VHH binders against EKC/KEOPS complex subunit cgi121 (cgi121). Designs and how they scored, part 16

Target 1, 174 residues: EKC/KEOPS complex subunit cgi121 (cgi121), of Schizosaccharomyces pombe (q9p7j3)
Amino acid sequence: MILPLFPETQVHVFVYENVSNCAAIHEQLISQNPIYDYAFLDAATILYKKQVYSAIIRALEDRRDEQMKTKTIHSEVILSLSPKTEISSAFRQFSMTKKSKNIVVVKIDSKLTEEEEFERLDKLVEGNRVEFSDEELQKLIDFKVLKKNYKLDPSTLENPLASILSSIALRGYS

## First folded at step 15 (VHH)

Design zd4 (from zb52 with T52A T57I)
Fold by ESMFold2, last read:
Structure zd4 (fold): chain B 174 residues (1-174), chain A 120 residues (1-120)
Amino acid sequence: as target 1 above (174 residues)
Amino acid sequence: QWQLVESGGGLVQAGGSLRLSCTASGFTFSSYRMGWYRQTAGNEREWVALIAKSGRIDYADSVKGRFTISRDNAKNTVYLQMNSLKPEDTAVYYCTARLYDKYGPTEDYWGQGTPVTVSS
């Protein structure tokens, strides 16, 4: 799909459940294998589509302004999910780990249709694709993790969207 | 051959100040995003302050309000003024120069690092 503010940039987002090979994928990411040039997120940390899109937008804004903090646009998405500026903590909090079971995968600057990109990605991920939707994300979230990552109070946790999006947008200014 | 030469590091008491300098050669300095990262023992390199060719500046949360980055394109030099230093600022500080195209970074240059030690 194409974000209105970045009309030349094609983005695809995929969600996989019951992934059996996160350890193997993690090794390929450490090795910087270009076939694995995606952002691999732990789905336990993602509750909303807008959470992912806001991080993508923030990463693209930093690329546009030549102020990326990490090496790739995909690693920048991982940083952009975080309310804090520290790269290492963002990766610990949001990135897929060897122990992850469900993942959200982001491709930025794709030259492929969604289904073509899926065919490529499906060769890499051993799991079941589900729809990228708030309905499916709610089944995969760990609310304890979400609360900790965004420091949500009990009242905020009932309707956390605005607090989460504000954290992403205000990082570095608050 | 490109070069980034850092200077100004050293030992300082908590609450003190240091000014780091990084002088560049072998590339068109005004075309690059300049910046400072730091690395503490046993940890990965973390960004500290970045200054784009446009003049846009970003600071990490841990240094905002205490550190100031600036650049002088005529002298091919980027600076980091470090005030109100704390022991947790102890690290090796690296100067970096980055060139972008529309898809992101295309060149990424790093200095050898200048150690900063802040004693309590």
Scores: ipSAE 0.827, ipTM 0.929, lowest interface PAE 0.7, mean pLDDT 92
Fold by OpenDDE, last read:
Structure zd4 (fold): chain B 174 residues (1-174), chain A 120 residues (1-120)
Amino acid sequence: as target 1 above (174 residues)
Amino acid sequence: QWQLVESGGGLVQAGGSLRLSCTASGFTFSSYRMGWYRQTAGNEREWVALIAKSGRIDYADSVKGRFTISRDNAKNTVYLQMNSLKPEDTAVYYCTARLYDKYGPTEDYWGQGTPVTVSS
């Protein structure tokens, strides 16, 4: 997919359920294996496509302005999901863990088609690909985690998307 | 060879102020994003304040309103004015310089760090 504000940047997002090797993937990420050049998110923390896209856009803006906080564009995406500015907090809140079962995988600056990228990623992830849609994400979300991550209350839960997007957009603007 | 040298750290009482300086050499200072990170023992390094070559400034939430970052390209120096210091600000502060291309960071330089201790 191409984002209108970043026409030269191709982005792919994949969703996997019932992933059996998250622990192994996590170890590769810790070791900074370049083959794993993706943002691996815990699907339990993602409710909307727009949540992911908003984070991607924010990360791309940071890169554009040469103001990235983290080392890579993918880590910046993870940070951008968080309403907090702390890197450690963002990763704790949104990144895939060894215990994750369902994941969202983001690729920035892909030179491949979606299918080609999937074929590459499929060699790394042992799970079932599902559609990247709000419908599928809603099946994987942990609302307790979501509420905690974005400090959602009964009033904001009436329209959680607005609250989430506001949190992402307004991070650091207090 | 490039070098980043921090100074200005030390011991200060809560509510006090410090001004950190970082002087760069060995690279084109004006082309780099400059900034400050801090790290405590056993924890990951966290960003504190960043100032891009464009002049864009970002602050971590924990220091916003208390810290001020600035740069003097003529002196190849970046500063961090730290006011209203708290014990939670105790850490080793690292100066950083980052160069970008269209895909992201291409060079990252780090100072040796200067310790800041805020007593309660």
Scores: ipSAE 0.932, ipTM 0.969, lowest interface PAE 0.5, mean pLDDT 96
Fold by ESMFold2, look of step 15:
Structure zd4 (fold): chain B 174 residues (1-174), chain A 120 residues (1-120)
Amino acid sequence: as target 1 above (174 residues)
Amino acid sequence: QWQLVESGGGLVQAGGSLRLSCTASGFTFSSYRMGWYRQTAGNEREWVALIAKSGRIDYADSVKGRFTISRDNAKNTVYLQMNSLKPEDTAVYYCTARLYDKYGPTEDYWGQGTPVTVSS
């Protein structure tokens, strides 16, 4: 996909459920294996497509403005999901862990079509690809985790999208 | 050869102030995003304050309103004015310089660090 404000940046997002090898993927990420240069997110923390797109946009804005806090654009997406500026808490809360079962995977600056990127990624992830859609994300979310990560109270839990998107967009400006 | 030299750290009482300086050499200072990170024992480095070549400034939530970053391109120096210090600000503070291209950082320089201890 091509974002209008970033016309030369190709982005792909994939969702996998029932992933059996998150521990192995995690080891490759620690080793900084360039084949695994994606953002691997725990799907239990993601309720909306717009949540992911907003984090991608925020990361790309910080890259454009030469104000990235992390080393790579993919790690910057993970930070950008967080309402807080602290890198370590963002990774603890949103990144795939060895215990994750369902994941959202983001590739930024892809030189491949969606189909080509999928073929590459599917060799790395042992799980079942599902559609990147609000319908599928809703099946994978943990609402207790979502509430905690974004400090949602009962009044905001009915329709939390605006609160979540505001947290992503306004982090650091208050 | 490039160099980043931090100074101004030390021991200070809670509520006090320190001014950190970082002087750069061996690269075109005005082309780099400058910044400060800090590291407490047993933890990874966390960003504190960043100042782009454009002048855009970002602060971590934990320091906003208390710390001020600035740069002087004529002196190749970036500063961190640290006011209302708290024991939680105790860390080694690292100066950093980063150069970007279209895809992100291409140069990523770090100083040796200057220790700051804030006593109760």
Scores: ipSAE 0.820, ipTM 0.928, lowest interface PAE 0.7, mean pLDDT 92
Fold by ESMFold2, fold request of step 19:
Structure zd4 (fold): chain B 174 residues (1-174), chain A 120 residues (1-120)
Amino acid sequence: as target 1 above (174 residues)
Amino acid sequence: QWQLVESGGGLVQAGGSLRLSCTASGFTFSSYRMGWYRQTAGNEREWVALIAKSGRIDYADSVKGRFTISRDNAKNTVYLQMNSLKPEDTAVYYCTARLYDKYGPTEDYWGQGTPVTVSS
């Protein structure tokens, strides 16, 4: 898709469940293999499409303003999900790990259609693609993790979207 | 050949102040985002303060209100004024310079680092 504020930037987001090779993908990310140039997120941390899009927008704004904190736009998405400014905490909390079972994968600056990008990604990920939708994301979320990552209390957990989006937008200002 | 040379580090007591300086050469200083990162032993570098060529400034949560970044393009120098220092600020502080295109960083320069030790 194309975000209105960034008309030349094509973004694709994929969701996989029951991924069996997260450890192998993790090794490739550590090795900086350019074929794996995506943001790999743990789906246990993602409840809403808007959560992912807000992080993408924040990362693209920081790129536009020449204030990225990390080395790549994809690592910047991972940081941008966090309510905190610390890079290591953001990666620990939101990035796919060797133990992850379900993942959200983001590609920014794609020159491919969604299906072409999927064909490339599907060679890398051993798992089942599901729709990037709030319906599918809610099946994969771990609410204990979500509560911890965003400091949500019981009243916020009933309708947490605004609190989560505010955390992403206000990082560095609170 | 480009250089980034940090200075001003050292030993300081908690509650004290230090001013770090980083002088650049071998590139057009005013075109680069400048900044400071820090690293403790066994940990990854973490950003501290960044100042874009546009003048936009960002601070990490842990230093906001205590540290001030500034730049002097005429002297090719970026500064970090560090007030109300805490033992947790003990680290090697690195100066950085970054150039961007529309896809992100194209050049990413790092100094050799200046140690800061904050004693209790």
Scores: ipSAE 0.828, ipTM 0.930, lowest interface PAE 0.7, mean pLDDT 92
Fold by ESMFold2, look of step 17:
Structure zd4 (fold): chain B 174 residues (1-174), chain A 120 residues (1-120)
Amino acid sequence: as target 1 above (174 residues)
Amino acid sequence: QWQLVESGGGLVQAGGSLRLSCTASGFTFSSYRMGWYRQTAGNEREWVALIAKSGRIDYADSVKGRFTISRDNAKNTVYLQMNSLKPEDTAVYYCTARLYDKYGPTEDYWGQGTPVTVSS
């Protein structure tokens, strides 16, 4: 898809469940293999499509404004999910790990259609693709992790989306 | 051929202040995002304060309200004023210069670092 504020930037987001090879993918990411140039997120931390899109938008805004904190746009998405500015904690909290079972995968600056990008990604990920939708994400979320990552309390659990999106959008401006 | 030279580090008691300077040469200073990262023992480098060529400034949560970044393009120098220092601010502080194109960073220069030790 193409975000209105960034009309020249094509973005694709994929969701996989029951991934059996996260350890292998993680090793390739550590080795900086360019074939794996995606943001790999732990789906246990993602409840909403808007959560992912807000992080993508925030990363693209920081790139536009020449204020990226990390080296790549994909690592910047991972940082942008966090309500806090620390890079290491953002990666610890949101990035896919060797033990992850379900993942969300983001590609920014794609030159391919969604299905073409999927064909490439499907060679790398041993798991089952599901729809990138709030319905599917809700099945994969760990609410205890979500509550911890965004410091949600009983009042914000009634409408966690607004609290989460505010945290992403306002980090560094307050 | 390019250089980034940090100065102003040292030993200071908690509550004190230091001013770091970083003087650049060998590239067009005004075209680069300038900034400071720091590295504590056993940890990865973390960003502290960044100042874009546009003048936009970002601070890490841990230093906001205590540190101030500024740049002087005529002197090819970026500064970090560090007030109300805490033992947690103990680190090696690195000056960085980054050039961008529309896809992200294309040049990424780092100084050799200036150590700061904050004693309790």
Scores: ipSAE 0.818, ipTM 0.928, lowest interface PAE 0.7, mean pLDDT 92
Fold by OpenDDE, look of step 15:
Structure zd4 (fold): chain B 174 residues (1-174), chain A 120 residues (1-120)
Amino acid sequence: as target 1 above (174 residues)
Amino acid sequence: QWQLVESGGGLVQAGGSLRLSCTASGFTFSSYRMGWYRQTAGNEREWVALIAKSGRIDYADSVKGRFTISRDNAKNTVYLQMNSLKPEDTAVYYCTARLYDKYGPTEDYWGQGTPVTVSS
C-alpha cells in the first residue's frame, strides 16, 4: 500500500496467527539477519490498523527529518508505537517475543508486490496469515496489555483509538 | 579518518550541572545529525538528545527540561548542557554522528564515550 503523505514509499503489513516459530524468528532478529528485515510486532499489543499506520508515519517522519532514534526504519516503527521515548521500553511493550503466538509484520520500502512479499515472508513465518483489519486484530488483542502500554483508564477507554493515536503523535511532547 | 572526541564528563553531586562537548573531524559535520546517547553496564545504549542538520531537536522524556543540546557547525562541535542532574543520569555518554539517505542511516560514527557520575 501507499500512504498519502509518503507516496514514494511502499508499505506492506501482514498478520499471522498461531505462529509456532516466534522463538526462532527472535533469534534471527537478535543476530541481525538481513533476511528478517521487517518490524515484527506482538499482535497482542495492536488493536487498530490506524495504530500501525500512525506508527509507520511517525517513523517515516523521523527518517525524513533525519531524527531516527534507532538503527533501522523497522525498529523505528516499533519505537513509534510507544508513548514513551525509551527504546528498550518500546521493544518490551510492542515487539514480538519468543513467547508470542500472533504477530503483525511490517515491511517498509518494499520493492515487491504484496503477494511477492508475502511469498518471501511466508518462508520465514510458520503460521496462518489473516487479513490486516480491525476485525481480525480485535480477535488477537490482549486488552490488559493494551491498557498497560497506553495507560488507558475508564475515561480514555470510551475512545481507545483517539487515546492511542494521541499517545503516538504526542510522544516526546510535554 | 573520522573522529569524535567527547569531553566534560566527571563526578558531580545531585542537582549539579555538567556540559559535555564533542568535536568532530574527518567528515562534513554540517551534513550529519549529531546527538548523544548514554549507556550503563549491562544495558542497551539509549538516546538522550538529537539535533538534525535541519535544526530539529528531540529529547528523551527522562532528560527533557533539564538537558539542552546545541551544535556549532563552524567549530564542528555538539554540546550537551546537563542541569539538575540525578543519580539515574549516571552513565557513559556517547557522541554520535549519523548520515542519511532516502532509505535511512548510511553512516554512523561514535565517540569513545565520556563517563558521568552523579552522586546522591
Scores: ipSAE 0.920, ipTM 0.963, lowest interface PAE 0.5, mean pLDDT 96

Design zd4 (from zb52 with T52A T57I)
Fold by ESMFold2, fold request of step 21:
Structure zd4 (fold): chain B 174 residues (1-174), chain A 120 residues (1-120)
Amino acid sequence: as target 1 above (174 residues)
Amino acid sequence: QWQLVESGGGLVQAGGSLRLSCTASGFTFSSYRMGWYRQTAGNEREWVALIAKSGRIDYADSVKGRFTISRDNAKNTVYLQMNSLKPEDTAVYYCTARLYDKYGPTEDYWGQGTPVTVSS
């Protein structure tokens, strides 16, 4: 898909459930294997499509403005999900780990259609693809993790979207 | 070839100030994003302050209001003024220069680091 603010940047987002090889993927990410050049997120931390899109937009804005804090656009997406500026805490909170079960995978600057990119990704991930939708994300979220990551107050827990999106947009400005 | 020469580090008591400098050579300084990262013992390198060629400045939450980054393109130098220093600011501070294309960083230069120790 194409974000209006970045018309030449093709982005794909995939969701997998019941992933059995997160440890193997994690080792490839540590090795910086270019075949694995995606953002691998723990789905337990993602409740909304807009959460992912907002992080992607923030990462692309920082790339455009030559203020990326991390080495790659995909690692920048992981940082951009965080309400805080610290890189290490963002990765601990949002990145796929060896113990993750469900994941959200982001590809930025794809030269392929969604289904062509899926064909490549499916060779790497041992799990079941589901739709990238709020309905499917809601099945995979861990609300305890979401509350801790964004410091959600009881007053915001009924509809936390605005609070989460504000955290992503305002990081570094507050 | 390219060089980044850091200076101004050292030992200072809490509440004090230091000014770090990083002088660059061997590349077109005004075309690069300049910045400072730091590494505390046992941890990964974290960004501190960045200044783009456009003049946009970003600070990490932990230093905002206490540190000021600036650049002098005529002297090929980036500075970090560090005020109200805390023991938590103890780290090796690295100067960095980064060149971008539309897909992200294409050159990524690092100084060898300058130690800063803030004692109680």
Scores: ipSAE 0.826, ipTM 0.930, lowest interface PAE 0.7, mean pLDDT 92
Fold by OpenDDE, fold request of step 19:
Structure zd4 (fold): chain B 174 residues (1-174), chain A 120 residues (1-120)
Amino acid sequence: as target 1 above (174 residues)
Amino acid sequence: QWQLVESGGGLVQAGGSLRLSCTASGFTFSSYRMGWYRQTAGNEREWVALIAKSGRIDYADSVKGRFTISRDNAKNTVYLQMNSLKPEDTAVYYCTARLYDKYGPTEDYWGQGTPVTVSS
């Protein structure tokens, strides 16, 4: 995937369900194993493709402006999912945990094709790849978590996408 | 060798003000994004205010409207004016300098930290 505003940056997003080794992956992330250079998200927190892409775009904008808050572009993506500026909160709310079952994996600055990247990633993730689509994401979402993360109420739940995107885009706006 | 030296921390009453300074040496100051993070015991460092090479400024929500970051490239110094301080602002404040390439950060420097304590 090439984003319009960032034509030089190749992005791949993968979705896995029924992942059995999230705990092992988490340990590798803590150890900062370079072969795990991805953003690992809990799929329970992701409802839309546009949610993920909006976060990616925001992260890339921060990088472009040399104003990243976190250490890596992938961690910046995780932060960018959050309506809050706190890094710890963002990771707690959106990052894959040891208990996660379904995950969304984001790769920024990939030098590989989607298929090649998948083959590489598939060696790391023990689960079933599913399509990165709103339909598949909707099957994996935890609405309780989503409502909490974005403070959705009955009125905003009528169009949660707009609320989510606004939260991401306008983070820090006052 | 590079160095970041913070100053200006201390004890202040709620509602009071402090001005932190961070003086850099050993690298081209003007090429770096400068900023402030803070950390409390048992927690990860959180960003507070950042000022990019371009002049873009970002503030954490918790300090917006109260804190002001600025830089003086001629003096290799970044400042954090902290007004209307609250007890929850109590932390060790760290100065940071970050260099970027097209893929992201390439260098990260951190000061030793200066403690700020806000009493109620």
Scores: ipSAE 0.933, ipTM 0.969, lowest interface PAE 0.5, mean pLDDT 96
Fold by OpenDDE, fold request of step 21:
Structure zd4 (fold): chain B 174 residues (1-174), chain A 120 residues (1-120)
Amino acid sequence: as target 1 above (174 residues)
Amino acid sequence: QWQLVESGGGLVQAGGSLRLSCTASGFTFSSYRMGWYRQTAGNEREWVALIAKSGRIDYADSVKGRFTISRDNAKNTVYLQMNSLKPEDTAVYYCTARLYDKYGPTEDYWGQGTPVTVSS
């Protein structure tokens, strides 16, 4: 996928359900294995495609402006999902954990086609790939977690997308 | 050989002020994003304030309105004015310099850190 604002940057997003080896993946991330150069998100915290894209765009903007807070573009994506500026909070709230069952995987600056990237990633993730769509994401979401992460209330729950995107876009601007 | 040397840390009472300085050498200062991070024992390092070469400035929510970052390229120095200090600001503060290419950071330099203690 090509983002209009960043035409030279190829992005791929994958969704996996019933992943059995999240703990193993997590260990590889801790050890900074370069083969695992992705953003691994807990699908329980993701409701919309636009939520992911907004985070990606914000991360790319930070990179463009040379104002990244984290070490890598993928970690910056994770931070960009959060309404909070604290890195540890963002990772705690949105990143894949050892206990995660369903995950969203983001690749920035891919040099491969989507299918080629999938084949590579499929060797790392033991789960079932599902479509990256709002329909599939809403099956995996934990609304309790979502409400907590974005401090959603009855009024904002009338249009959760707008609230989430606002939180992402305006992070650090309060 | 590059170097980042912090100064200005110390003990201060809540509500007080400190001014941290970081002087760089051994690299083209004006080409780097400069900034401050802080770390407490047992926790991960957190960003505090960043100033890009373009002049863009970002603050963490916890320090916004109280801290001010600035840089003097002629002196190869970045500053952090810390006002209205709180006990929760107690940490070791690290100066950082980051160089970018189109894919992201290519160089990261860190100072040795300067301790800031805010008593209640």
Scores: ipSAE 0.933, ipTM 0.969, lowest interface PAE 0.5, mean pLDDT 96
Fold by ESMFold2, fold request of step 19:
Structure zd4 (fold): chain B 174 residues (1-174), chain A 120 residues (1-120)
Amino acid sequence: as target 1 above (174 residues)
Amino acid sequence: QWQLVESGGGLVQAGGSLRLSCTASGFTFSSYRMGWYRQTAGNEREWVALIAKSGRIDYADSVKGRFTISRDNAKNTVYLQMNSLKPEDTAVYYCTARLYDKYGPTEDYWGQGTPVTVSS
């Protein structure tokens, strides 16, 4: 898709369940293999489409303003999901790990249609693609992880969207 | 050949202040985002404060309100004023310069680091 504030930037988001090769993907990310230039997120940390899009927007704003904290726009998305500014904790909390089962994959600056990008990504990920939707994300979330990552109290867990989006938007401005 | 030279580190008691300087050469300083990262023993390097060529400034949560970044393009120098220092601020501090195109960073320069130790 194309975000209104960033009309030259094509973004695709994919969701995979039952991924069997996260360890192999992780090795390629550490090796900085350019074929794996995506943001690989643990789906256990993602409840809403808007959560992902808000992090993408925040990362693109920092790129536009020449204030990225990490090396790539994809690693910047991972940082941007966090309510805090520390890079290492954001990666620990939101990145796909070797033990992840379900993942959300973000491509920014794609030169391909969604289905063309999917064909490329599907050669890298051994798992089942599902729709990027709130309905599918809700099946994959771990609410204990979500609560911890965003410091949600029990009353907020019934409808945590506003609290989560505020955390993403206000990081660094408190 | 580019160069970034940090200075101003050292030992200071908690509650004290230090001012770090980083002088650049071999590139067009005013075109670069400048900044400071720090690294504690056994941990990854973390950003501290960044100042874009536009003048936009960002601070990490852990230092906001205590540290101030500034730049002097005429002297090719970026500064970090560090006040109300805590033992947790103990780290090696690295100056960095970054150049961007529309797709993101194209050049990343790092100094050799200046140690800062904050004692109880």
Scores: ipSAE 0.825, ipTM 0.930, lowest interface PAE 0.7, mean pLDDT 92
Fold by OpenDDE, fold request of step 19:
Structure zd4 (fold): chain B 174 residues (1-174), chain A 120 residues (1-120)
Amino acid sequence: as target 1 above (174 residues)
Amino acid sequence: QWQLVESGGGLVQAGGSLRLSCTASGFTFSSYRMGWYRQTAGNEREWVALIAKSGRIDYADSVKGRFTISRDNAKNTVYLQMNSLKPEDTAVYYCTARLYDKYGPTEDYWGQGTPVTVSS
């Protein structure tokens, strides 16, 4: 996937359901194993493709402007999903945990084709790959978590996408 | 060879003000994004304010409207003016310098930190 505003940056996004080894993956992330150079998200917190891409774009903009808040572009993607500026809050709310069962995996600056990247990632994740689509994400979402993360109320729930994208885009705005 | 030295921390009462300074040496200051993070014992380090070489400035929500970051490239110094301080601002404040290429950070320097304590 190539984003129009960042034509030199190849991005891949994968979705896995029924993952059995999230705890093992989490340990590798803590140890900063370079093989696990991805953003691992809890799928329970993701409702739309545009939510993920919006966060990616924001992270890439921060990198472009040399204003990243976190250590890596992938951690910046995680932060960019959050309506809040606190790094700890973003990771708590959106990152894969040891208890996660369904995950969204993001790769920035890939030098491989989507299929090649998948083959590499598939060696790390023990689960079933599903299509990266709103339809599949909708099956994995936890609306209770979603409403909490973005402080959605009955009015904003009429158009969750608009509310989520606004939260991401306008984070830090006052 | 590089060095970041913070100063200006100390004890203040709630509602008071402090001005932190960070002086850099051993690298081309003007090429780096400068900033401040803070950390309390047992917690993760959080970003506070950042100022890119382009002049872009970002503030964490918790300090917006109260803190002001600035830099003086001629003096190789970055500042953090902290007004209307609150007890929850109590932390060790760290100065940072970050260099970028097209893929992201290539150099990342940290100071030793300066403690700020805000009493009730």
Scores: ipSAE 0.933, ipTM 0.969, lowest interface PAE 0.5, mean pLDDT 96
Fold by ESMFold2, fold request of step 21:
Structure zd4 (fold): chain B 174 residues (1-174), chain A 120 residues (1-120)
Amino acid sequence: as target 1 above (174 residues)
Amino acid sequence: QWQLVESGGGLVQAGGSLRLSCTASGFTFSSYRMGWYRQTAGNEREWVALIAKSGRIDYADSVKGRFTISRDNAKNTVYLQMNSLKPEDTAVYYCTARLYDKYGPTEDYWGQGTPVTVSS
């Protein structure tokens, strides 16, 4: 895909529903298995494509500026979804857990086409791929979790995009 | 061969100040992002303050306005001035040096840590 600010960086985003092996994937992430070098997000926390792209852009900006807080660009995406600076809370709120059912998976600096990366990823994830789209994300979101993670006012829950993007953009500036 | 040596930790009363120093050797200091992380008992390390070779500075929300990071490339030293200390700042503070290429971190060095205890 095309990120105008980072045209040489190939990014792929995949969405899986009904994932049966999140516990196994989680163990591989703890073991730092390089085959699992992706950002694995809980889809219950993701409502918009722009939410994910904004976090990717912020992670890439911090890499460019040599101010990453975490160990990898993929873990930096997880931090970048959070309105807070604390790493541990960002991971608790946005990372896939052993109990997750639906996930969003991000690959940054891919050397593969989308379908080639999908073939690799599909060997790791036992679930059903769906389109990375606002329509599909809306089916997987937990609005109670979204409200909690971004401290959304009940009046903004009908169209929370601007509030969410502002939270991502303004982290560290409050 | 590389070294990061922290100093300046200790016991201080709430409201007090400490200045941490970290002196580097065995690598080109001016090429590295320097920073401080801290770790409380039973928890993972959390970032505190980072200073890039460009001079860009970031602070964690919990310390912003109270802590100041700076670097002196001539002395191969990074500093953390810690003012208005709170009991919650009690932790082991680690100096870190990180080198980047276009794909991200390539070297990631950590000191052995300097304990800070803030009593109230």
Scores: ipSAE 0.807, ipTM 0.926, lowest interface PAE 0.7, mean pLDDT 92

